# Designs tried in a protein design chat: VHH binders against tRNA(Ile)-lysidine synthase (tilS). Part 16

Target 1, 344 residues: tRNA(Ile)-lysidine synthase (tilS), of Thermosynechococcus vestitus (q8dih2)
Amino acid sequence: MWGIHHARLHTTLKTQQWLPLGSRILIALSGGQDSVCLTRLLLDLQPHWQWSLVAVHCDHRWRADSTANANFVQQLAQKWHLPCEVVSAPDLPKTEAAARSWRYQVFESVAKALDCTHVVTAHTQSDRAESLLLHLLRGTSPDGLATLLPSRSLGAIQLVRPLLGMTRAQTAAFCQAYGLPIWQDETNHNLEYRRNRLRLELIPYLQQHFNPNVEEALAQTAELLASDRAYFEAEVERLAPTVLREHPPALDRLRLREFPLALQRRLIQCFLRQHLKRGLNFRVIEAVRALMTTGNGSQTASLPGGQHLRVCGRWIELVRPMPPPPAPVPPDPGERSPPPSPLY
Key: E = the ipSAE of ESMFold2; O = the ipSAE of OpenDDE; V2 = 0.75 times the mean of E and O plus 0.25 times the DockQ between their complexes.

## First folded at step 4 (VHH)

Design P3 (framework vhh_h_nbbcii10_fgla; at its last look DockQ between E and O 0.72; V2 from the best seeds 0.00; counts 0 for: pae E 12.3 > 2, framework grips, unsure alone 61.1 < 65)
Fold by OpenDDE, look of step 4:
Structure P3 (fold): chain B 344 residues (1-344), chain A 126 residues (1-126)
Amino acid sequence: as target 1 above (344 residues)
Amino acid sequence: QVQLVESGGGLVQPGGSLRLSCAASGFTFSDTSGYALGWFRQAPGQGLEAVAAISWSGGSTYYADSVKGRFTISRDNSKNTLYLQMNSLRAEDTAVYYCAAQYDTLYSGWYEFEYWGQGTLVTVSS
């Protein structure tokens, strides 16, 4: 039965062409509300789009009920005549970051193995709003607020988030309306997780006291920021070769001064990311910017890795720590002066 | 960017009347772009149903059999607004009503609307 959410998703997909006709698509299916909603929508649209659909379930093995969850997903997939792969995690650090990284690796690997060109995840508008808030609260750049892009590359495959236009409430209503089975994850109520605090406490508070449509508002803001980010990334890519020298690594401070502040910062950031693995922050960027107008020989404080930047005429040069002089090779104990030949 | 915003929904008694409005932005009704405009509805537990549609020229209208003689679709080009006059409302007319727009012809047999509103709830109850 075709409903409003089918129509909306179909229209979105038609307009954006995120999931082309006849594509082989890997669906990330957790068994939760959002992923079940996505899977049902895609299956219902499949006759029109002629997709080849396959599901993957990532079992993190963190929860006691993880096996039961996997079985639930397999049964659901079987009921829907959807091929499904279950991948169990190795011993991973019990961090959300590690779990996320592993999942995306699995998506890429399984997609490649099954010749899928696309992977779809069930991130919602609510997720986008939550991610934006989390990043905002911890402090971030504007780019950091551009969370959960509708589509991005994941290695050789395309990752798509078709439900970014739906709220969690809408996905819940959908599942209820169509009588879809949902796996209830008990961890969703654990307030030790910041995301759950946002979902269960902060967002409802904001909805009640500030804006009942806060999720939509924040998600739209994220979308606008994503557009801006894309523009700046393209500009940085275009301009970087004109201001960044690779051999030896340096910045053209005269040209850099001609750019707007936002581009100066981004170009400096681009340069530093190429040479610094860690420790890039606002202070470092500003320290580099200060070198644009300082005298010859001026330099930054020591940066992570022992490097610093120094003004040399037109250039802000990256100075690498000189390798410590080779430890004096201890004199080869072997040149023991031959004992004085006995004066026979 | 094309946007459709529905209004006019509410609670009405059986036999009553209601007029829905759909304010359109990002395009004009008077243009020759070929926009067909339509009303859809979705009742609880039911699928999406086409209710009424009007061609881009305004010369042709479509009505679902269930609403023929009771509902009237119209547009005001000066206000860039689509209307649905609903008379003799019945309990079975209870649904969320959606405004939609498409470039395709009204009679293509496949109704792929490109733009959708957020919907307005109509409840017919004693």
Scores: ipSAE 0.041, ipTM 0.575, lowest interface PAE 2.3, mean pLDDT 87
Fold by ESMFold2, look of step 4:
Structure P3 (fold): chain B 344 residues (1-344), chain A 126 residues (1-126)
Amino acid sequence: as target 1 above (344 residues)
Amino acid sequence: QVQLVESGGGLVQPGGSLRLSCAASGFTFSDTSGYALGWFRQAPGQGLEAVAAISWSGGSTYYADSVKGRFTISRDNSKNTLYLQMNSLRAEDTAVYYCAAQYDTLYSGWYEFEYWGQGTLVTVSS
């Protein structure tokens, strides 16, 4: 039976066309309340949208109960007549980053095998608010606050987050009202995890003493910042050929001075992201920006990895580290990681 | 774009009356607008129930059997407002009430409404 959340999701999908009529959709089903809520909503809406639905469960094999979780998900899918693939992790590092990367690889490979055009995850309005707060507390730039887009590309498929209009409390109430079975993850109540502490302590405090609708307010802020980010990314892409030199890497500081501060910083960030693997932060961006008006030969301090930037006439040029001394020990041929998100 | 905002909910005794309003923006109520308008409700733990609807011309109305004779739907096109007059209220009328609109010259079902308000709580309690 349709409730208000079916009606609202249906309206949003009609307006936004995130999951077009007749789409073949891969549902990420963890067994938790949000993923069960999402799956039930899509199954209930399916007759009006003519979707083909199939689920995938990613078994990380990190906990003693991971097999029981996978069995729970398979039994739930069988009860709902929903095809379900279970994919078990290989040996991978036990970090959230490795698990997330693996899950997204699974989504792409399973979607290709089953001819799905879309994958859906059960991220909620609460998740978006929490992500914004976590990024804000670590001092991320405005772009880093534009978290959890409703729809984005993931390789050849679209990743869609249909539940961004529902809070975690609403998904819980939905599951309770419809008697839906849920796999409870005991780590969700462990306060040693930063996100759990924010979820269990900070957000309830904000709701009680500041704004009962704080999750919605924060999620709306994330959406507004996402549209601003998209605008600036397009402008930087358009302007970069007039400011950035690839060979050898340099910034045209005379051209750069013609732009407003926001674009100056973003163009410098774009340049540094292309040429630095690590060490990109707000202080580095400002140190480079200061070179726009300093004398010839001015330079930044050495950056991690021994690089720095130096004024050479109209150009701010990237200077790479000197080779190691001729001592008998050669440098290690290590791999550099992708740059972290810059702080603003 | 289209926005619907309900008001007028609250606590009332059985046998009492209440009038709900739904202010619309982003479109105008008119014979030429093509919007069908309705009131829906959802009690805790239950599904969404159609309560009353009125055609875009105002010439046809629908009422659920559970409210027929007690509730009256109406609209004021000059104020872009939909109303639900609820008389002889019963405990089973306790629910969150939503107004809804559908832009279509042919009405094909209650669950095809495209635009929904945020809801207003009506509690009927002794």
Scores: ipSAE 0.000, ipTM 0.475, lowest interface PAE 12.3, mean pLDDT 82
ESMFold2 (binder alone), look of step 4: mean pLDDT 78; pTM 0.795

Design P4 (framework vhh_h_nbbcii10_fgla; at its last look DockQ between E and O 0.85; V2 from the best seeds 0.00; counts 0 for: pae E 2.7 > 2, framework grips)
Fold by OpenDDE, look of step 4:
Structure P4 (fold): chain B 344 residues (1-344), chain A 130 residues (1-130)
Amino acid sequence: as target 1 above (344 residues)
Amino acid sequence: QVQLVESGGGLVQPGGSLRLSCAASGFTFSTSGSYALGWFRQAPGQGLEAVAAISSSGGSTYYADSVKGRFTISRDNSKNTLYLQMNSLRAEDTAVYYCAAGTYSGSPELYEAAWEYDYWGQGTLVTVSS
């Protein structure tokens, strides 16, 4: 039965062309509320879009009920005549970051194996708001607040988040209205997870006392920040060849000084990322910026990896630690002159 | 960006009347355009149902059989606003009402097709109860 959420999603997909007609799409299906909602919506839209749909379930094997969850998903997929792959995790560190990384690797791998060009996840507007708030509370750059893009590349495939315009409350209502079975994850109530605290305590508090539409407001902010990020990334890409020297690695401090502060910082960050392979903090960026106006020979403190930046005329050069002098070749044990033959 | 904002919903007694409004922004109502404006509704546990539609020229209108003779769709181009006059309301008219706009391909049969519309409002709740 076609409803308002079907119509809205269809319109969004038609406008954005995230999931082209006839595409083969891999659906990340956890069994939870949002993923079930997404799956049902896509199945209902399938006759119009002529998609080939397949689901993947990632079993992290961390929970005692993980097998039951996987079985639930398989049964649901079977009921809906949806092909479904279940992938179990190897021994992973029990961190959210590791789990996330693994899931995305699975998505890429399974999509490739099944000739899917797209992978869809059930991130909602609520998730976007939560992610933004979490990053904000941790302290981040503006780019760090531009979380959960509607579409991004994942290797050779396109990752799409079709439900970013839908709230968790809406997905709940949808599942209820259509009588969809949902797997209840007990961990969703564990307040030891910061995300759950945001969902269960902070966001409701904000809704009650500050703005009933806080989720929408935060999600819109994230969208605006994403647009700004995209603009700056394009500018950095355009300007980087004019200010960054690759051989030897250096920054043109005279040209860099001509740019707005925001571009200076981003170009410096770009340079540092290219050469240090680590995220650098605000302090490091500012230390590099300070070199734009300092005298010849001025240098930063030691950076990760033992490197530092030094002013050499027009250039801020990346100085690598000199390889330790070759260990003094132990003096060739002098040819022990054979003991003088006893004069016989 | 095109936006549609519904208003005028509320609680009404059976036999009562209500007028819904849909203020459009991001595009201008014109008789020379090739588009359709429509009202849809969704009752709890039901699907999206076309209620009424009007062509860009105003020369063609659609009404669902259930509302024919009771509801009237109209527009004011000067205000860029779509209206739905609802008379003789019944309990079965209880639903969230949505304003919609889309490019019209010229087939009257498509007025009732939700997938033909490109823009949707947030909806306004109409409750008909004694």
Scores: ipSAE 0.780, ipTM 0.938, lowest interface PAE 0.6, mean pLDDT 91
Fold by ESMFold2, look of step 4:
Structure P4 (fold): chain B 344 residues (1-344), chain A 130 residues (1-130)
Amino acid sequence: as target 1 above (344 residues)
Amino acid sequence: QVQLVESGGGLVQPGGSLRLSCAASGFTFSTSGSYALGWFRQAPGQGLEAVAAISSSGGSTYYADSVKGRFTISRDNSKNTLYLQMNSLRAEDTAVYYCAAGTYSGSPELYEAAWEYDYWGQGTLVTVSS
């Protein structure tokens, strides 16, 4: 039966067209409350959207109950007449980052095999608020605060997060009201994990004492930063061919001076990301930006990898490290070392 | 940027009355055009059900059988506000009430269908209890 969350999601999808009419959609179904809520919502909306729906469950094998979790998901999918693929990890990843990377590789592979154009995950408004807070507490750029986009490319498919308008409390209430079975992951309550402490201790404190709508407020901030990031990324893409030189790599510092500070920094960041393997930070960007107004031959200090930037006329050029000279060969007792050459 | 904001909910005793209001912005009520305005409600453990609806011309109305004679839908175009007058309230009227709008030329039977509406308010809780 349709409730208010069906009506609101339907309206959002009509406006945003994240999941167009007739799309072939792969649903990431973990068995948790958010993914079960998402799946039920999409199944109930399916007749109005003519979607083809199939689920995928990624079995990490991190815990002893992973087979029981997969069985739960398969039985639920069968009850709902939803085709479901289960994919088990070949090796157990040690980190959440590796597990996430593997899951997205599975999404691309399964979507290709089943001719799906979209994959949906059950990230909520609460997840977006939590991610923004975690990144803010660590200290990050505005782009790093633009977390959990509603829609983005993932290789040849589109990754969509239809539940960003619902809180975790709302997905829980949805599952309870509709009698939906869910799989409980015991690690969700372990306060040693920073995200769980934020979810179970910090967010409730903020709701009680500062803003009862704090999850929505933080998620809206993430969305505003995402739209700003998208604008600047588009501007940088448009401007880069006129400012960045590829052969040899350089920045046109005279053209850079025509732009506002925000674009100067982002164009320099774009250039450095293409050429610098590690160590890109605000101080490096500002060191390169300072070369816009310095004399010819000015340069940065050595950057990670031994590279530096140097002013050559209108250009700020990337200077690659030279290979280290061969180690000196110790002289034999019966020979002397050649003197250094006066020319190099 | 259409926005619908409900107000006027609260706790009342059986037999009492309430008037719900729905203030619209980004959408101007008029007698011209092709749209419908409606009230829906959702009680715990139940789906959305249509309560009342009215066409842009005001010539076509819908009332659920359970509320006929007790509830009256109306609007004030000068205030851009939709109303639901609820009289003789019963315990089964307890629900969250939502204002909705759709841009279409609907027949009366389609006014009941939640999927025909494109804009929804936040909801206002009505509790009928001693």
Scores: ipSAE 0.451, ipTM 0.827, lowest interface PAE 2.7, mean pLDDT 86
ESMFold2 (binder alone), look of step 4: mean pLDDT 80; pTM 0.821

Design P5 (framework vhh_h_nbbcii10_fgla; at its last look DockQ between E and O 0.01; V2 from the best seeds 0.00; counts 0 for: pae O 10.5 > 2, unsure alone 59.0 < 65, placed apart)
Fold by OpenDDE, look of step 4:
Structure P5 (fold): chain B 344 residues (1-344), chain A 129 residues (1-129)
Amino acid sequence: as target 1 above (344 residues)
Amino acid sequence: QVQLVESGGGLVQPGGSLRLSCAASGFTFSSTSGYALGWFRQAPGQGLEAVAAISGSGGSTYYADSVKGRFTISRDNSKNTLYLQMNSLRAEDTAVYYCAAQYDTLSGPEYWDSEYDYWGQGTLVTVSS
């Protein structure tokens, strides 16, 4: 039966075109409340959108009930005539980070193998709020608060989060209303996980004492910040070719100085990411910024890979460590001149 | 501001041992999950390689195959310091070693490649006869 959440999701998808007509979509199905909700919604909308749907379940193998969970998901998928792949984790560190990383690798791999162009996850508004709060608490830039984008690239595929407009309470109500079976994850009550502490302790405290709509408020903030981030990213993309030299790698420090501070930092970061293939911290960015006004020959401290940035006239150049001179080729042991033929 | 400062690098003979330290400031080590601490290395002309990692709780460790049995990652929360004990060092272990902190978030992989990872400046380890 088509309900309000179907209609809302349909409208959102129609407007945003995150999941185009006829797309082949991989659904991350954990068996939990949110993923079951997402899966049911997509299946119900499938006749309208003509999607090809397939599910993937990631078994982390660190829980005693992981096999049972996988079986549950398989049975559910079968019941719904949804093809489902189950992937079991190798020996992974028992950390959320490791598990998450692995899952996304699996999503990308399985999507590729099954010719899916899209992967969908069941992140909710509640998750978005939690993510923002976690980032805030650890300290982050404004961009870091723009968490859980509705859509982003994951390698060659597009990752979409269709439930970002729904709260966890709404997904719960949906599952209940439609009589959907859900798997209860035992780890959801483990307070060793920061996420669980947020869900079980901090967010309720905030709801009670500060703002009953704190989840919505935080999620909205995340959305606004995402818009700002997108704007800056577009500007960086537009401006980068005018400031960044690729051969040899350098920054135009004169032009860079003309930009607002925010763009300076972002352009520097863009440059560093392109050439160092890693994110760099605030300190490094500021060190590079300092080179905009320093004398010729000034340089940063050594960066990862033994590289540094040096001022050369108008340019801040990336200097790579010179490969050690080739070890002197040991002199070819001289061809022993054949002993002089005995003069007869 | 989070700062990671590596120390303990230097010149060592093959078969020797070194202990690297990473002092963290602006970030407090705890026994909770949700973050990882790690050692990475970059040899000349090579890419960044993960060497070892430890979970925030300390209950899980990861080692690259190349260092298994030789290297040990540990931490002291009271000192807010990460360690890498390197034994039986080889020439191929020559690299700049970096300590790093990675937070677990609900965000996608894009977070892990972002500026939000905390990295040290690195310490050079040279293994040579």
Scores: ipSAE 0.009, ipTM 0.268, lowest interface PAE 10.5, mean pLDDT 86
Fold by ESMFold2, look of step 4:
Order: C-alpha cells, then structure tokens, then sequence
Structure P5 (fold): chain B 344 residues (1-344), chain A 129 residues (1-129)
C-alpha cells in the first residue's frame, strides 16, 4: 500500500541517488519500529528500483531475550520473503561504543560475503536531532556536529540512512497504521542512559516550551553542517595531490601558504591522518602549520612513535627515528622555540 | 529549498465545507514555470489517493470521481497559492490532505499519479457525525 512516506522517500532517492537502480542492499534489521518501517518501505519500493534486498540482524547477546529477538526478526523476514542473516557477537560487548563498532564490522563483512554494495540503517530525523544535541552538549567541532550523514563510505560499501526525513513518531505511526509487528526493547525507558534522558525528558520539554518542531530544526542544522563538511572534504581531495607528497612523506609549505586557513588545517590534517597512528589533535595541526613560515631546519617536538616534522626548503617532511637525516649543523642552545598553540 | 505548506484543515460536520490552501516558496506558480499542481489525501489504513489536479498552464483540471462536483481546485499565481474548495463533505473525505507539485509540461488525467517532485507536510480534515 503506497502512501505519503513511500512517495517522499521515492522522490528523495530519485534526486539523491543514494540507492541506485539495481543495487544489492543489506538492510540492518533489529526488529524495532524504525528498522521494521525501513524494511517495509524498501520492500514496497523494490519494484520501482529493481533492488536486491537482504537483511542482517546483529545479536549483541546483552539480554537474556536476545534469542527471542532474533527469532522474531527471522519470522518477520520469512513472512516478507526477505533473505535474512543472523550474526551473534562472539564476546559480550562491554560498552555501547564497542557494540556499535562490532555492528559496523558485521555490516562490512556480510556485505562483502553477499556482494552487497550498500548497507541501510534506520536512523531517523529524531536520531539526528538527538545526536547533534548530545555532541553539542559535550562540546565538539562543527564537523563533529555533522552527525548521521545520509550517505557515507564504510570500507568498500556505502552506508545509507534513508529515514532521516522521518521522525520517530512518524515511524511509530507508520507501523501502527500498517499493522506491522515490532519488537519492544525495555531498556528504552532506562533514564541512566544519556540518550534516553534526552529523548524522554529534554526533547519533550523543548517541544512543549520552545519549539514544537525542534527535532526538525536540529536535524536541519546537522544537514547544513554536513553539506559544509562535504564541500571542504571535496576541496581537500582535489588539492591534496598538489600539496601532499607520499614518498618520502612531506607537505609543500609554499603551496599551503596560498590557501585560506581552513584549507591549510584540513590539508595538514589529511596528511597527518595518513602517517600517524594516533596523537592527532588540534595542537599538533597548529604546530605543523606554524612551520609554513619558519626558517629551514625548524621542527616540531617529537610525536608518538618518535616521529617529528621538519622544514626542508619548500617541504615540511616527516622524519622517523630509523632513517638517517641529512648531516645537520646543530643550532646554539636557546634557538629552538615551541610551536605556536593558539587554542591548545 | 522548495516548500509547500498546507493550511485550512480542521473538524467539520457532514455537509459542511472547508477551503484548503497550499503556500509555495522556493519557486513561483506561473504559466511560464510549467508546474502541475495537485491535492492528494491519505485516510488511516489506506493508500495515497489523488484528489484533484490542475495543469501548469491552468487550462486543464481533473478530479477523482469521488469528489467531482463537490471539490474545486484553483490556483492564484499572484499569491503563489493553490486552493481546494471542499463542499458537501462526507465522512469518507476524512484524511490528511497533501499538496504536491511537479515541473513538467505534460497534463491530463493519465499523468496525475504519485510521481510528483515536491510534497507538503499535510493538513488534517476530519468530517464527523
């Protein structure tokens, strides 16, 4: 039964092409209302898009009823003639972050095994609003506020979130109106979890006393920040070959000087992500950026792993402990200064 | 950036009337724009139904058999607004009503389906007796 949510999703998919014609799509099906709504919508749209659809259920084994949940999902998929893979966690995840990381590893693994090009999850407009608010309350960069992108890479596949145009209330109403069975998760009412407190206490308060459309407003802010982030990521991709050298690793500091501050920082960040295992933070980026205008032989302090960056003519080169440097002439004591650190 | 916003819904008794409005922003209703405009509705537990449509030129209007003679679609390009005048309302007219637009030079009853490009958020009409 084709309704308004089918029409809206169809229109969005036509314009954005997140799930191209004929794609082989892995659906993350938890059995909750959002994932059941997503699955039904994609099954109803399938004749228009010629998709191959297969579901995956990730069983975290956190609850004693996890077998019953998996059975529920399998029965639903069978009723809908939808192939379904069930994957159980080998170890009990210790945190929600660990559980999420495991789920995404499963998505990539199962998608490779089944030749899927896309994975879809049922994140909603409400989830996007909640995530933006949680990140804002913790303090983060604008890129960190660009939460829950509609489409992003996950290894060799694309992760797509088709329900970002629907609120949780709308997915609930969809399931009720279409008589769709859903799995109830009792932990959704536990106020010890920060997201549940936000969902059950803060957002309703904001809706009642400030803006009845606050979920949409916050999600729109996240979308605006996501489009800005996408612009800068595309510019970095375009410019990186003209600035970054891989063998041996270096940055062209004369070229860097030609760009605005935002691009300087993002190009340096791109270089450092390729060559540092960890320890990348704002302070390090600014220390490297300071080398754009210093004299030959200037360098950063040592980074984790014994590496540092040093000015060699037009280049800021990554220096490792094992390869011998050119024979340097040491400066007098007191000539070295710490890198600038305006914010960290 | 294109937005369609419906208004004018509410509760009415059978035999009553309502006028729905759909205000557009991000594009202009004009004969030169080529936008065909329509009203759709969805009752609880039912699919989306085309109610009425008007061509981009304004020269053609179409109505579902269930509303013909009772509903009138019109457009006011100077106000960038689409209207649906609903008279002699019946209980089966109870639904959420959606405004929709598509950019196309095509017009006619065979074209009026769910392939519109822009959709409004909806306005509830309840006909209760």
Amino acid sequence: as target 1 above (344 residues)
Amino acid sequence: QVQLVESGGGLVQPGGSLRLSCAASGFTFSSTSGYALGWFRQAPGQGLEAVAAISGSGGSTYYADSVKGRFTISRDNSKNTLYLQMNSLRAEDTAVYYCAAQYDTLSGPEYWDSEYDYWGQGTLVTVSS
Scores: ipSAE 0.013, ipTM 0.635, lowest interface PAE 7.0, mean pLDDT 83
ESMFold2 (binder alone), look of step 4: mean pLDDT 76; pTM 0.780

Design Q1 (from M1 with Y102T; framework vhh_8ghr_2; at its last look DockQ between E and O 0.05; V2 from the best seeds 0.00; counts 0 for: pae E 11.8 > 2, unsure alone 62.7 < 65, placed apart)
Fold by ESMFold2, look of step 4:
Structure Q1 (fold): chain B 344 residues (1-344), chain A 128 residues (1-128)
Amino acid sequence: as target 1 above (344 residues)
Amino acid sequence: EVQLVESGGGLVQPGGSLRLSCAASGFTFSDSYAIGWVRRAPGKGEELVARIYPSGGSTSYADSVKGRFTISADISKNTAYLQMNSLRVEDTAVYYCARETTVDSYDYGDSLYYFDYWGQGTLVTVSS
């Protein structure tokens, strides 16, 4: 039956139009309480929105229990008459970058095959609060505090997080009240993980002694930072073609001087992201910014990969390491070479 | 770029010992990540053998190795170790060092954790 969370989500979706009438929606279904809550809410709202719903479960095969988890998800989807795709990781490099790229490729590929326009994940208000605290404790930039946007582009589809108005306590209560089965991860209560310590120790302490509504307060701060980030990202996208040169990669330092400090940093960050594999941090951005006002030929120290930035007139150019010399190519008839002979 | 490099594998008799090393770069062990050793035996799936949270020192072990294997970390060397004692033929596997994330790499929105970076693996063969 409809309850307060159905009504609240319905109202939010009417106002924001994140999941328009008749959309074909791909649900990322892990089997945990939040994803089960999300899936049930969308199934219950489906008649009012005429959505087409399908689930996807990405099995990375990195966890010891991944097969049992996938079986649980498939059985739940079958009970709910929800089409469900399980995609297992094949031969991909075991790095976070490859795994994330693979997951997003799966979302895009499955969405294309099934004509889905949106993908939804079950991030909650509690997740937003936890992410804000964790990033704050690390000293991340303001953009790093603006986590878990309600909606963003993912290639040709939109990624939407409909549960940002619900706490984890509320999703748990929802699952219990409706008798929904959930997958219990053995590591879920493990205090070795810093996020679990925030969740199980710090946030309850803050709720008891400082603010019973602290999760909402922190999530609101993340939302305000997210809207600021969205404004700056739009401005950088608009300005980048007038500041960034692609071939060879360079920044127009005279043009950069025309902008406020915040835009200078963000334009430099945009450039560096396009050309550095990793290692982008505040020190690197400021080192490049310092070149805006230095003499011709000034440069940064070497960056990861042996690259550096150097002033060339109005430009701050990216200087890459020298390519290796070409190897000598033996003649085809002489592929088996004898020892070198003295010259005749 | 985060990298994990394993070393210390080899051929050992049953009852023998080996010590595996995992040298980490691109992050510091005090950065809220767990480090795990995962093994893959021929024809078998992957098994999480041992896990350590270096900042807190907490450890856990698979039942199959409890009492025989010890995971440790040296924060100053940014290196994790797996001491394997009383080795058995069934311990024969490729052993991978992996980092488990707790921050930004959960894409489902649930409180799930997974290994985001893996080493190349080091072969351990226990044979009479």
Scores: ipSAE 0.000, ipTM 0.222, lowest interface PAE 11.8, mean pLDDT 80
Fold by OpenDDE, look of step 4:
Structure Q1 (fold): chain B 344 residues (1-344), chain A 128 residues (1-128)
Amino acid sequence: as target 1 above (344 residues)
Amino acid sequence: EVQLVESGGGLVQPGGSLRLSCAASGFTFSDSYAIGWVRRAPGKGEELVARIYPSGGSTSYADSVKGRFTISADISKNTAYLQMNSLRVEDTAVYYCARETTVDSYDYGDSLYYFDYWGQGTLVTVSS
């Protein structure tokens, strides 16, 4: 039965074209609430979009119930007439990072093998909020807060997150309303994982004491930041050829002055990434910025690798240390002139 | 298939040195990817220790390791390295090599979100 979430997702997909008509799509299906919700929504929309759908389940083999989970997913897929691949992990470190890496590898590999052009994951608005908070708490640039993009490349395939507009509460309600079976992952309650602490402790605290809609608010912020990031990236790409000289490497300081601070920094960063071997940081960027208004001959401190930037008229030039003069070729041990023949 | 394989971990005394290696396959360092070393200490979260853009040579370090650790890359071998000097007990961790998802990251932060391919890790234990 077509509901509000179907309509919303359909509209979003029409507008964004993340999952084109007739696409072959690989669904990451864990058996959990969000992935089940996503799978059901896509299946229900399938007649309209003419997708070829296939599911993949990644069994990390970390849990005693991992086999049972895999079986659950297989049964569910069978019930829904959805082809499903189960991939079991080799011995992996029991880290979230390792698990994530492995999953992405599996997605790419399986997608390739099955000629899927798209992979979909069930990341939600709640996940986006959590990711933003995690990054914020670690300390990051604005770009770092643009977490969980709706679509990104994964090798030759496109990774899409269709549920970023739904909260975890909404996915729960959806599953309940449609009577969808959900696998309960016991690890979701383990507070040893930072993400779980955010979910179980911090976010509820924020909801209670600061903003009941904190998840939505943070996710919206992430979206806005993502759009800003995309804009700046495009601008840098567009403007870089106009301000960056390749031979010899230099920045046009007069043109740089015409740009907003954010673009100045990004363009400088772009330049430095191309030419500096070491030590690119905020301080270096600011040192270069300072050269935009200094006199001719002004230069930065020596950068790692012995390089520095110097003002030469309109240009901020990258000065590389001259290779040490070739070690003086040791004088060819002169042919010992044969000792003068004793005069007899 | 993208693969990263770490090596060089082991037991070392405080003040000692280790050199970690990360052999990459499935992609080339000539591409504008960043390579990071990330460590996870017991009971702690992941920390980006060092980052390098092999194609440009640009590097960054966490404050905790600045002056002690050096990240490098050999494009010809498609291998990244982490030279760790003056090791401390607090440097004890599993060290992972990771590849950045996109070449166009302007993130100044240590967000691990943009690293999507990771090695299996190598254990570094600093103990007297």
Scores: ipSAE 0.006, ipTM 0.237, lowest interface PAE 10.8, mean pLDDT 87
ESMFold2 (binder alone), look of step 4: mean pLDDT 78; pTM 0.779

